VHH binders against F-box protein At2g23160. Designs and how they scored, part 31

Target 1, 307 residues: F-box protein At2g23160, of Arabidopsis thaliana (Mouse-ear cress) (q1ks79)
Amino acid sequence: MNSSSPISIDLIAEILSRVPSKSVARFRCVSKPWASMIRRPYFTELFLTRSSPKPCILFATVADGVWSFFSLPQYPYEKSSSASVAASAKFHVKFPPNNMRIGHNSDRRYFSYGYTSGLIYLYGDSSDDRSVICNPYTGEYAILPYLQRYRKTYSFLVFEPIEKQFKILFMAYLSGDRDHKILTVGTGNMKWRTIRCSLRYEIVSEGVSINGVLYYLGETSAWDNKDYDLKYDYAIVCFDIRSEKFIFFEIERFCRLINYKGKLAVIYFEDDVNYQSCLYRKKNYVEPDAINKLNVWVLEDVEKQEW
Short names: E, the ipSAE of ESMFold2; O, the ipSAE of OpenDDE; V2, 0.75 times the mean of E and O plus 0.25 times the DockQ between their complexes.

## First folded at step 16 (VHH; framework vhh_brivekimig_d4)

Design rb4 (from ra5 with Y54W; at its last look DockQ between E and O 0.33; V2 from the best seeds 0.00; counts 0 for: pae E 2.3 > 2)
Fold by OpenDDE, look of step 16:
Structure rb4 (fold): chain B 307 residues (1-307), chain A 121 residues (1-121)
Amino acid sequence: as target 1 above (307 residues)
Amino acid sequence: EVQLVESGGGVVQPGGSLRLSCAASGFTFSSYSMSWVRQAPGKGPEWVSYISGWGDSTNYADSVKGRFTISRDNSKNTLYLQMNSLRPEDTALYYCAKPEWNYKGTYFDLSSQGTLVTVSS
């Protein structure tokens, strides 16, 4: 009589987390312990994490300010044979609805968009444009509270992983008040809050969010930063999403920021420049030289600024 | 605080009609798309209908298409669902649903009381 070692509760949880929700509901009737386990927040989280829709690629096309969202299932690269599985993209929704206009510009200085964890954020450059968050699959959306906008204003959609909240960081115009705006996406009346930023800079990179910290590159050279003894023209801005605090550290040159295995990394060529900024300022435009060496630095310690 | 108060439910015979209302408060009503969601006894929640903030765009579940009409009056902060040609399978608790967002995407908080629709002969 091989005493089948009772399946551990943890293993049961793992198994149940992988079955359809309808099945989970039925399994509540199997035993009191199972019912208890299924009701635990831990299981809910586990189940939700496992029941996450199959990874798909979201596509968006934009025509005349209208977004069309499509998805393509991302099949795990089964190493099998070369047969180009022509997966058909599934259409979801057109956005915005009729009588709503969202400005669109290919230049990110004039238009912001972000996608994080199923949420799309859209921000136009027109004073009449509304900032919107929406579900690209279903079309559900909310218009964000009005905020006075300046042309070439940047905003970031970010996710705080501990509190599980979305926030939108809206950057102040450089010539104005040093105050950025931040909005927490949530229930009820959303409000823009003011966050003071001690350093003045122009954003010259996309944002990279890593473990609850938003990183982006700022150009500081054009602004009066009397409170800082700056040696270089650039600074990496570290925004802690939860605490909503900024940390700055200087960097010698323009670089690209990436997430490298959960760490911030900078990539640059010797002649690497922000072309958009250069075009705008009509200076320091240099075409990349194919002979240039690619440099990659990984930030090992944010506090110590060790690369 | 967001408040959604559903009304208009009741008992109706098959083929009958009902009009549901939802009074919304605690948020800028016109800034949100709204939906109706229903939950039948012993079943999970089912999305029923969608309406854009200005009411110019609507969508329906296949199960109710052609029978139900969603509308809204932003001046009154009220959402409506006209239900015609009701069927026994339409029996459910109906919720007015404001979209919310979390790490899993969009969700509906169904913590309101809902309004019960019972279709029976």
Scores: ipSAE 0.590, ipTM 0.835, lowest interface PAE 0.7, mean pLDDT 84
Fold by ESMFold2, look of step 16:
Structure rb4 (fold): chain B 307 residues (1-307), chain A 121 residues (1-121)
Amino acid sequence: as target 1 above (307 residues)
Amino acid sequence: EVQLVESGGGVVQPGGSLRLSCAASGFTFSSYSMSWVRQAPGKGPEWVSYISGWGDSTNYADSVKGRFTISRDNSKNTLYLQMNSLRPEDTALYYCAKPEWNYKGTYFDLSSQGTLVTVSS
């Protein structure tokens, strides 16, 4: 039997009450009801499913490393409620197969995922677990080639827009003589290739891809980077997806990275005492209310590191 | 270089049986789910059956359920389709299909020669 019945509101509530939100991976379209916790539309850059004429939310539940994927049609805001939207959920597939497990973890160093255009990437937190790419609607999948892993690894699904290739960048925990890895998706004979990044850091942000460059924040304070004479504890790492080369520039404090109209912007919150440590020149302010100060900086030229 | 070579097709009478084979090379066979896809004369491709990488999960199109059985032998890098109770509507070119991915999503590359199954008297 391949036909799925709609899942009742009571069943969805029961499932969600047993699996904390931090254990549930969701794929969704941001809308006004969901934006009450998110005051800006920048989350509209999240993955969307296009399996029907109406927008759909793809979400998953996970137990013991087994994922169940569902889609949920989204109605107009005035018509929809959380209870009525949950009652319309359609089950697609249980993944992975019975003899494999992909563990979920809220810590990004132990769990990663990516979704685009019928491709989902899942990475678990154990050396016994394998990374997979799959179609969550049909179950078609490939287990990615084995990769020797150490604890505290991090990975990104990225898109190279000129050659129109997806790649998976795997940033190994820096130890021993192991290096980072990259894999080009869809070449049929997918293999990990070693790439070098001489700067040592812990990755402390999600990645943002803009015009073929992946950006993320690295915290450098716990590592020996003598060759770089670093003055600050953070660096924005820039990975050119086509050339597969890294560059970086220092930044004084923790920040969030965002794509603003095709350019990298950094935003952060600070108390009043530490404002003098903010970047200057070409800066913008976004002030949401009288209590919080939100600072915005926009990168104008990646190669010249011009803001 | 990925290669999928289908064999085992032929001419059979209605109600007959055939066993198709697909020899796979150039990739780690056990890491991929595999499918059979068929194309009847003048028609578009039709998905027939699916099997997981370790063979522990299978699925079938409604038109063949109960008559066809997909299997694999990962030690021989070979995919199989046992076809029983064949009907004239099963006449098609049968392809062994490996999932591929590009910027538009998941697809099957059906560029192999396939193996022809003809069911007629």
Scores: ipSAE 0.456, ipTM 0.834, lowest interface PAE 2.3, mean pLDDT 69
ESMFold2 (binder alone), look of step 16: mean pLDDT 83; pTM 0.823

Design rb5 (from ra5 with S52N G53S; at its last look DockQ between E and O 0.37; V2 from the best seeds 0.00; counts 0 for: pae E 3.5 > 2)
Fold by OpenDDE, look of step 16:
Structure rb5 (fold): chain B 307 residues (1-307), chain A 121 residues (1-121)
Amino acid sequence: as target 1 above (307 residues)
Amino acid sequence: EVQLVESGGGVVQPGGSLRLSCAASGFTFSSYSMSWVRQAPGKGPEWVSYINSYGDSTNYADSVKGRFTISRDNSKNTLYLQMNSLRPEDTALYYCAKPEWNYKGTYFDLSSQGTLVTVSS
């Protein structure tokens, strides 16, 4: 009579974390221990981490300031046969709702959007435009507290992985003694908080979030940074999302920032320039030479600034 | 702290009507879309109805469409659910639901007491 060793609670948790939520609900009725386990925050977390929605591609169309959100299932490319399985896009919601206007602009200087972990952040350029966070699948949303905006302001939606919080970093326009603003997306009254930034710069890149740090490129040459003995015109800005602190390190030239296997990498051509900055400042735009060497540097140590 | 206090539940006969209310505090009510969620005994939570922050756009689950009406009064920080033509299958604990966001997406915190609706003959 082989005494089938009772399945460990941990193993049960593991199994249950892989079953549909409807099934989990039913399993609450199996035993008191199971019910207790399923109610534990640990299991909830485990279940949520494993119940990761099937990877889908979210895309949106914008017409007259109204966003239509669609999704396509991302099937693992089974190398099966050539038949272009025309995956039908699933429509979710139109946003914003009636009587809400979100100023859409193709120029990112005047319009900001971010998508992180199922949350969309939309920020318009008009003083009357409200910034919102929304679920693109269900249409649930919250209007963010009013913040005085300058037309050329940037904002980042970021996720802090340890505390599991969303934050919005709003960059102040640098012509004044204005500090950056940060908002934590939370359950209660959301408020903009002031964050001091000692370095003045113009944002000249998209943000890259890696392991709780937001990276972006700033152009420092146009601003008086008396507190810094800057040698170069550009700096990589490192924003620790959790501590809400900035670290800066200079870089000799304009470059593109990417996430390379969980590390910050910079990509540049010898003649690479910030196209948007050039247009705005009417600087000499040099077309990239097709013969230019692509350079890729990976940041190995952020603290030591070792590439 | 976010507080949602549901009321208006009770026992009604099939075909009867109830009006649920939710008093909201601890957040800017008018800035949020709101929903009603219900949980029947032994079942998981079920989304019932959605209303935008302005109150002029609504959506309903197929199971309640045509019978339930969601509304809100932002001046009173109150959410309402008019339930008509109630059926035994509508028996559930009803929650006022404010959208929340975490790393998995949008969720509803159903930590409020809810209000019990029982439809029985």
Scores: ipSAE 0.633, ipTM 0.853, lowest interface PAE 0.7, mean pLDDT 84
Fold by ESMFold2, look of step 16:
Structure rb5 (fold): chain B 307 residues (1-307), chain A 121 residues (1-121)
Amino acid sequence: as target 1 above (307 residues)
Amino acid sequence: EVQLVESGGGVVQPGGSLRLSCAASGFTFSSYSMSWVRQAPGKGPEWVSYINSYGDSTNYADSVKGRFTISRDNSKNTLYLQMNSLRPEDTALYYCAKPEWNYKGTYFDLSSQGTLVTVSS
């Protein structure tokens, strides 16, 4: 019956869709022509990259805490209308089951999600919300063990490639040793373990995992970090998933982080910041063509000269 | 250590009934959706049925719909499969399956003994 305009997607998600397809899971917001057909238009899309001749996009709609997972062909039909997209989508499963509630919130401090290799992680921040890991194609899932929450949280689903295990990193808003927890997925008695990070910051980006390292941007200027003698307002925080240790690199300005060909890349628009440089300019720099251009810098392992 | 112990298999005539049980230990049973998987002689594993963690939502393979009923008792850490109107093609080793996760996604560990169901005329 009712129809509405598609919701515009964020430009940063389009950049992620251009990453080479092999061994890369993508999570992308796309236009949701379904919005007029549900009472509450909460939705999140998953973009699944497959090593196959006909890759599909996995996406979800969310209404009243209920997730519905769909597949959509990589190349939508030529008509490209909301009715055409709806007719192309294949439904897989509705989640959660009856009487269970998982939350949805656009604020990363109150809701987190992640997808890689057939496992989706959903985290809700209220005492009535459950946190889960699930297969979005079949609905097979587990409820994560209870974690006493104080207020705001950030969490990430990460993959450790040597021991071949998934982990969930939970970080409280006011970062510190007492507030960080980690969970190894798939052990029989899953239990949260405390881990230490002494750098204090506010998390201001989504996370990206590359080759066993989780990267995210921290804003450090509002915090007392006596041990680190910081010169700038931002740091890229690097979490080594195997060792469960944190390191960081200072940067001068706000930026976004992406996985580019298996390497960390930073991007920003020039007119967002008065300052002229980014600490991590590399040989793969793309020259700006005009004012307010997209700037891309790639961090190379060869510069760090690690094994 | 996760353990799943299946029981209740046996030999029945076509049209007969059988109830399988699975005793679970070493994990929080009530936090997991559960499945039954079967493997016929000389064939690969086949998913049979699914039940959510609360026991109030189920799904079935087309080959068993209307004949099989999955259930669970979370107070006893036990999963059940009621099998009615059995056919010779239901002959298989039946496994209780907990979802496991690795870098390839969700999988089922079928290294338990299972319980053998034989339907013969």
Scores: ipSAE 0.338, ipTM 0.778, lowest interface PAE 3.5, mean pLDDT 68
ESMFold2 (binder alone), look of step 16: mean pLDDT 84; pTM 0.836

Design rb6 (from ra5 with L110V; at its last look DockQ between E and O 0.35; V2 from the best seeds 0.00; counts 0 for: pae E 2.6 > 2)
Fold by ESMFold2, look of step 16:
Structure rb6 (fold): chain B 307 residues (1-307), chain A 121 residues (1-121)
Amino acid sequence: as target 1 above (307 residues)
Amino acid sequence: EVQLVESGGGVVQPGGSLRLSCAASGFTFSSYSMSWVRQAPGKGPEWVSYISGYGDSTNYADSVKGRFTISRDNSKNTLYLQMNSLRPEDTALYYCAKPEWNYKGTYFDVSSQGTLVTVSS
């Protein structure tokens, strides 16, 4: 059950400044004198939704482990005042309940989330590690079965389009241990299942799911992968969501992965020497004057590794 | 293997009270938020109330606020609905509901038998 709560217009404007303008209807800020009054430690995640006839922006504010979910209409561009936007934000639900806390960490190695059609997955790193799936519009939720984490990990919420199932892939990082976990989101008793990946690596990118395959970048140089005769320090890992099997192919350097018109594209700059820190420390960036060239490759055939 | 079994319905006069129970099995009860939904004759399902997994947060439809109280006992895997000041429009088949997820999003399974509440003079 939902209730509406007003939100500071400066906070909303700050949130929406991180959404690509061409994918979202925007509004004009009335004034930015309120920017100095906005409280941080808020963290905001933006989601696009198709749960209604009109597209909406779903966003959240997080304070002290409590998430508040809101939506905004996604209209054609208008010269609307920023004050009208704050009054137009529709509050849905505050989550989690009072005696449960889901911490937030900007370092994805210690906090993971995923969103798709009416389902949010949240996983945090602490002794109060309470992974949940939640409907952000109604607050209906389930606490996932306990899964011990050791240290650096990544979690992915993925969709398998043939069986029409959501799955959560947990890539555990244990010294010498390659036992990863997967959970099928659904009815009845959800249980973590063990899956094996024979290649050893550290995950150094966000994942992108395309046509039932999850892609991410693995850094292999610090690991003993002698059985594979690796030539380079990086591999693009391809996880077939239906079969739950891993395939990989090497790539010469760090890159970013995107979905380009239903195909995997890899993007790198010639001087992107600080890329490793961008995923794990979050304060590093590629210096503007250190980037000379942009290279883009589109994978045409995964099995043949044709580009 | 998931089972939800409602009970406690019956025929009452307007202004009367009933307490509904729902026995849950086949899943970790305390890990789920739970809801009551009802379906009046000739109408679609209507959400009635919500309770968090630990019981520390509740919410109600406007039509029942102040009259109904949802609660749970996680040691007994049982959900309750205390219904006071009952009105004829509360007449419905009542279901307890566990959230489920499929490719269409979150839904409630209301295929159980439910428990019938009839409020009439």
Scores: ipSAE 0.406, ipTM 0.804, lowest interface PAE 2.6, mean pLDDT 69
Fold by OpenDDE, look of step 16:
Structure rb6 (fold): chain B 307 residues (1-307), chain A 121 residues (1-121)
Amino acid sequence: as target 1 above (307 residues)
Amino acid sequence: EVQLVESGGGVVQPGGSLRLSCAASGFTFSSYSMSWVRQAPGKGPEWVSYISGYGDSTNYADSVKGRFTISRDNSKNTLYLQMNSLRPEDTALYYCAKPEWNYKGTYFDVSSQGTLVTVSS
C-alpha cells in the first residue's frame, strides 16, 4: 500500500499558480485548505508572477503623432531552425484617441517615452504640455497633472521594485529652481512632488534603471556648481527611486551607461563624445573613429566607486 | 479618495434594457479613460467596455458588442452603460472602473459595491 505522500501545500500552490485563473477559481471548491491557500496574498503574488503573459516583443509605429502598438510572440531561441519564422504581429491599439494629440520628436529633449512592465509613458512637445501613461494593449490611459516645463526638459519613467510602484521623475531645467518633480503613479489623485537636487547638470544620456536605482549621465561643466569641487565635466547621477535621493559620482569622460548583469557599466571610446549635445551646440563634433578601442568598466561597488 | 458609485442595476427579462450610471469623485474624471467590468457569479471579472477621456473612442467586448453602449458626461463626472437586448449571461455585478497600474500592468479596482444586473425570465 504505497502511502502516496500527500502533496505538500506548497507544491499545490505551485501547480495552481500555473493554471488559468478560471481553473483556480474552480479549485477553491476542492477543499477548505485549498480555498484558504488561494486567498492568501502569497498565492496571489505567486499566481501573478507565474501567469505573466508569455514574453512578447512590443513595438510601435508612429505616424503624425499617433502610435500604433503591436506585439510579437517571443519564441524561445530554438537554436536549431534557420528558418525565418515569419511571425505575424498582432495589432493592439492606436494611441492617443482622436481628440488628443501628443507631439513626437526623435530628439529626446523634446519628447520622452518609456516602457516598463506594461506601462507606456509619453511626454511630447505638445501645446498641452501634458504627459500620459497608458496601457499599450488596451488603450486605457491617464493624463498626468499639468506641469510647466521648459521645452528641453527630460523625464524618466521608473519602477520601484520593493514597493512595486511606478514613478515619473521630471527634471527641472537648469536655469530655474534646483527642483525636480516626481510623481507616483497609482495614487487616486496623482500629484507632482518637489525634489531638491544639489548638483546642476545637463542630462546627456538615457536612463538605466537597475535594482531600484536610476542611473544617467550629467554634464556639469556648463553650470555653476559652487557647492561642489568638481574635477571633471561629467557625473553619473544615481537616483534611488524608493528614497528619492540623489548621489553623484564624477567621471572623467563622456560614456554610455548600460546594465551589465545587474550592475552599472560604462562604455566609451577614446574619442567618444555626446553626439546629441555636439549637434545641438554645433561645436566640438567629433566623428567616432571605428578603429578605436571599446572600453567597458563595471561598477563593482557603488559606495566606494570602485570599477 | 477615489470614489466610484454604481447605480441602475435591477432585474429584467431577457431582451430588456437597463442603463447603468457611475458617479465618480476624488480624481480628475476627464483625464482618465474609463471602463465597465462585470463579474458573474462564480466567474472572474470580465472587461465589458472602454471609453476614452472625452468619449471620442469606445471599445466593447465581443460578448456585448452591438448591444451595449458606453458613454460619459464629464460635466457631471458620470459614466454610463446603456444595455440593450439583455441576455441571461449578462447577469453580473457591474463595476465602474478607473484604470490603475502596477508591476503587472493595468488593472481595475473593483472595490466598489457595484450594481447588480439580473436577467431572468
Scores: ipSAE 0.407, ipTM 0.755, lowest interface PAE 1.1, mean pLDDT 83
ESMFold2 (binder alone), look of step 16: mean pLDDT 80; pTM 0.795

## First folded at step 17 (VHH; framework vhh_brivekimig_d4)

Design rc1 (from rb1 with L110W; at its last look DockQ between E and O 0.49; V2 from the best seeds 0.00; counts 0 for: pae O 8.7 > 2, grease 24.3 > 24.2)
Fold by OpenDDE, look of step 17:
Formats: sequence, C-alpha cells, structure tokens
Structure rc1 (fold): chain B 307 residues (1-307), chain A 121 residues (1-121)
Amino acid sequence: as target 1 above (307 residues)
Amino acid sequence: EVQLVESGGGVVQPGGSLRLSCAASGFTFSSYSMSWVRQAPGKGPEWVSYISGYGDSTTYADSVKGRFTISRDNSKNTLYLQMNSLRPEDTALYYCAKPEWNYKGTYFDWSSQGTLVTVSS
C-alpha cells in the first residue's frame, strides 16, 4: 500500500504506545521527530495507559575490559501448573568496540558506574582513563572529556528531572585540595566545571538518586586521645543536582540508603557492623546490649531534616 | 551549536555510485559515534550505518551491507558514506546523525536538511 501520505506523528504515537518498550527505544534512535514525540509527556502517559511493561534488571559482565550487557525479567513468570518457564537473560550489546577497553576495579575509587534513564556511565581503570556514556542496549556512546586528577576519585551519573539533563559528578579525593567537578551531558563541547564543597566526607555508599537529589553516606574519622581509638562520624550527603549544592545530615551510625517509594530511607541494625570502615581494633565491635532490631527511617522533608 | 551538513547527493542510474559527506561542527567530533539514516518518500526513517568515534568499528543495515561503506576523517570533522551498486530502493534523503540522550533514552540527532539520493533509470 504505497500510501503517498506520510503517517501523522499522532498515529505513530498511537502505534508506538502499543509496542514493547524496547521497540519504542529502537524507534527513538532512528528518527529525530519520533524521538521528540516519544520524549513528550503525553506519549509517556499514552504508553503507560496502553502498555504495562514488565520491569527488567540490567546487568553486565566484564572480561578484559569488554562489557556485555544483559537484561532479565525482574519478576518470575507465574508458573503455570504444568511447565517451569525458566527466564533467560537477554543479551544486548558488547562495549566498548575494538581496541577500546574499560577495566573494572573492585576499589570504587578507581572504578565507577551508573545507570539512569537508559544511560550508563563507565569510568574504569584503563590505560587512558577514559570515561564513557553509552546506551547499553544499542551501543551508541560518547567519550567524555578527559579530567586530570591527582588521584582517582568517586563519580556519579545523575539525572536532573526538571531540566532533563544528565550530569556527572566527579568527587575530589579527601586528602586533596581540589574541588569536585561536574559535567553536564549535552550537545556541543562538554566541559568540566568546578563545584565547591565545604565539608569533606569519604564516600562509603553507592549513590541513590531521588527526585533530583543524589544521596550517599559519608564518613569521617577523628582520633580520640582519651580512648586511643578512631571515632567515626557519619553523614548523609545530599546533592541537589539542579542547584549543584550540598547539604549534610549528620547521623549516628553507619546505615544503608534506599529509595523507598520515592523517598530516602535509611536502614540499620542495632548490632550492625560498619564493614566499610572496619580497619582497626574495633572492626568487629558490637555493643554488648545490642539487640537484633531493624530500624527504618524515612526522610519526609529534606530541608527540615524530618524523619 | 551542533551543526551537521550533508552533501554529495544526486541522481544516479541503478548500479551507480555516490559518496556522501557530512561536515560536523560544534562538538568534539571524534568523541562521538556517528550514523547515517535515510528516509524514503512516504516511508519511515531507516538506520543505514554506524561508525565508532575513532572509526575502529562499523555496522550496517542488512539492506546496504556489502554495498555501502561508512568512514570518517576526524581531522576534518567529516563523516562519509560510500554507496556502491545503488538500487532504486536506495532512493531517499540521507542524514548524518549524532547520538543524543534524554530522560527516556537515546536517539539520533541529525540535520533537518539531509542530502537527496535518487536512483532511477
């Protein structure tokens, strides 16, 4: 049917709202007009109304600096009484291509990764210290500008939902005099910008991004001359991605940070051990009166620090 | 501002050859993978070919594999598409495309102008 008339963008939206999300993603890659349509709120609403995509888990394996990206269904298929359907991982793409390599390091100071809104960031232990952003499903990528640092540092990929921008926060080493760096991912020449932070904490958790704020657990240590021991202080570090400002919430102990229904929550046990900072005599210390109690606190107001 | 300017299109007989060029400016050309996309009259866009930032990796649509060759000169900020053994079905507007990212994922950004390739006897 040589329909001489171009299909209207509205009709395309209607069609795409009924296809799997993976297919929608593919179509976004092909057409600027389609991509523009797909990224509009009305399409999101339309898509969500028409389709309920099953959540998937993205994971990667790495060998010799080459990454293989896979996805798995998050929920097991309801076992029909008669047939055990085994969910198989779906392969997407190998990255990076040819001679490019991004090495993995168990030390977070030398390796960082992040995934948000379909984009993955890789900063690895490679000979050329290249940082890359890419689509793990298609393989399209950009190499980020080189950032010369005295020492390897932590970095986060974050998304700002109001301006709809990706940013990379490159954290300065604690003992260094250098400020943090931030890069906004976009069109044109990307540049690292300096961000000042008044307080310095060692990063002891992965970042959790919630509604335009990046959260991570920070740690400081001080020598106690009375007890001849190191005392640790902890803080939840809040980074507002849009304003690029830091807020710090002091907390009494090591905890885990999670996204709980769109809010930051902290989880800890009374007898929990801070394995991240267990370097000295009390690395296995548990309070004698500690009970096996799970504590969960949800941050209700960031500005007021209400839990 | 990112600018992509395609050139090299024209009218050619079946079996003929054309070489398309894309002049890029406004970004670090070598830091980005690039693609060619085409759109035939009355049809949707079609991905044609991909090349990595340093040109060490290339991929092609099945429809053009063996006939088209993508290349780039990073010193000149130029992307190329050598098209051989052209067929009537290759008739389309050809666009140079840069990868972009938004809150929902990735897409190609290309010039709205393109270059027209017409294959006809």
Scores: ipSAE 0.013, ipTM 0.216, lowest interface PAE 8.7, mean pLDDT 79
Fold by ESMFold2, look of step 17:
Structure rc1 (fold): chain B 307 residues (1-307), chain A 121 residues (1-121)
Amino acid sequence: as target 1 above (307 residues)
Amino acid sequence: EVQLVESGGGVVQPGGSLRLSCAASGFTFSSYSMSWVRQAPGKGPEWVSYISGYGDSTTYADSVKGRFTISRDNSKNTLYLQMNSLRPEDTALYYCAKPEWNYKGTYFDWSSQGTLVTVSS
């Protein structure tokens, strides 16, 4: 599983959203171009913009802590290159303004970001950097209240659809179950509130919000979770955004999570791709790296864990 | 509760000057970029100017560039707009605006009263 870019997962979600829902549970992809889109290490962040009447793609380039935001109409069924995308892109703004610093780190455990509904959340890689929310089209922003950085952290920008509130969930690393924080994004004085999650894990996926629930993958193998009688090394963590409560269920292997038409779906590459790639090359003149299988499972019922 | 109170509007001759003020309360003023927006009679709203939270970056609409100056005093929680060389087309109700976020994306809150600027002979 040589995935090095979160953008690849969002692209897979967009492609799968165009497939009839009855086909997704059986979807398998064996192709060289498909695997290449997932493997490349890009510094370009890609966001799908859903609120515009004419849909477009928001993306950013980041250099020395400065984000440059662009948009492009969604490409229809023709193939595109990076040079073609760059030539067609409309520039919006650079962020941040002078005299403000937002750290950047290619390791997302030291730098967090989120995007929803025309705003972006940025959380820097050091305690000297300030976390912000901004409009990527105009550069309008607010600086969030200070939160002491632990060495490794992960943050999620989420939307609660009943109360119509944005929240930022901050999951601490090397801390007890009482060091996690949540912030409700509002117009007044915002303040971090403590929340509890007694299961200990390392966050190893991006978050997916579906119908008021944030899902992400936790790796539990390096922590002492004696109270839970865990059988596997991974758990899908479910955070109910309204109640601010955590539930989890175990899963056998590392996977990536997507929102497929209002349901949680998991995807992964088989580790046996290396074994099969060698076999294919000897028999069919196929490049060994060309045989990557993408498995997709859709969760039908979260409480019953039915696929 | 967030409050924005505009003042300093009035009637002036073409070529005259006015200074608008906006008193802000109910939020940490220096943490927000701020803008001025105006609405002329019978027209939709028009963005006028932007200033960063520390005041070190400003941007203007082409229609006012070189004539208007946005500024802020974070110790007084006050936003300003110095308007010089006023023209009849600057006649409008002026609002200061704080960025806000909702489920439809970011927007400006139009709940304040504004301050009326009338440029006429």
Scores: ipSAE 0.369, ipTM 0.782, lowest interface PAE 2.8, mean pLDDT 68
ESMFold2 (binder alone), look of step 17: mean pLDDT 80; pTM 0.798

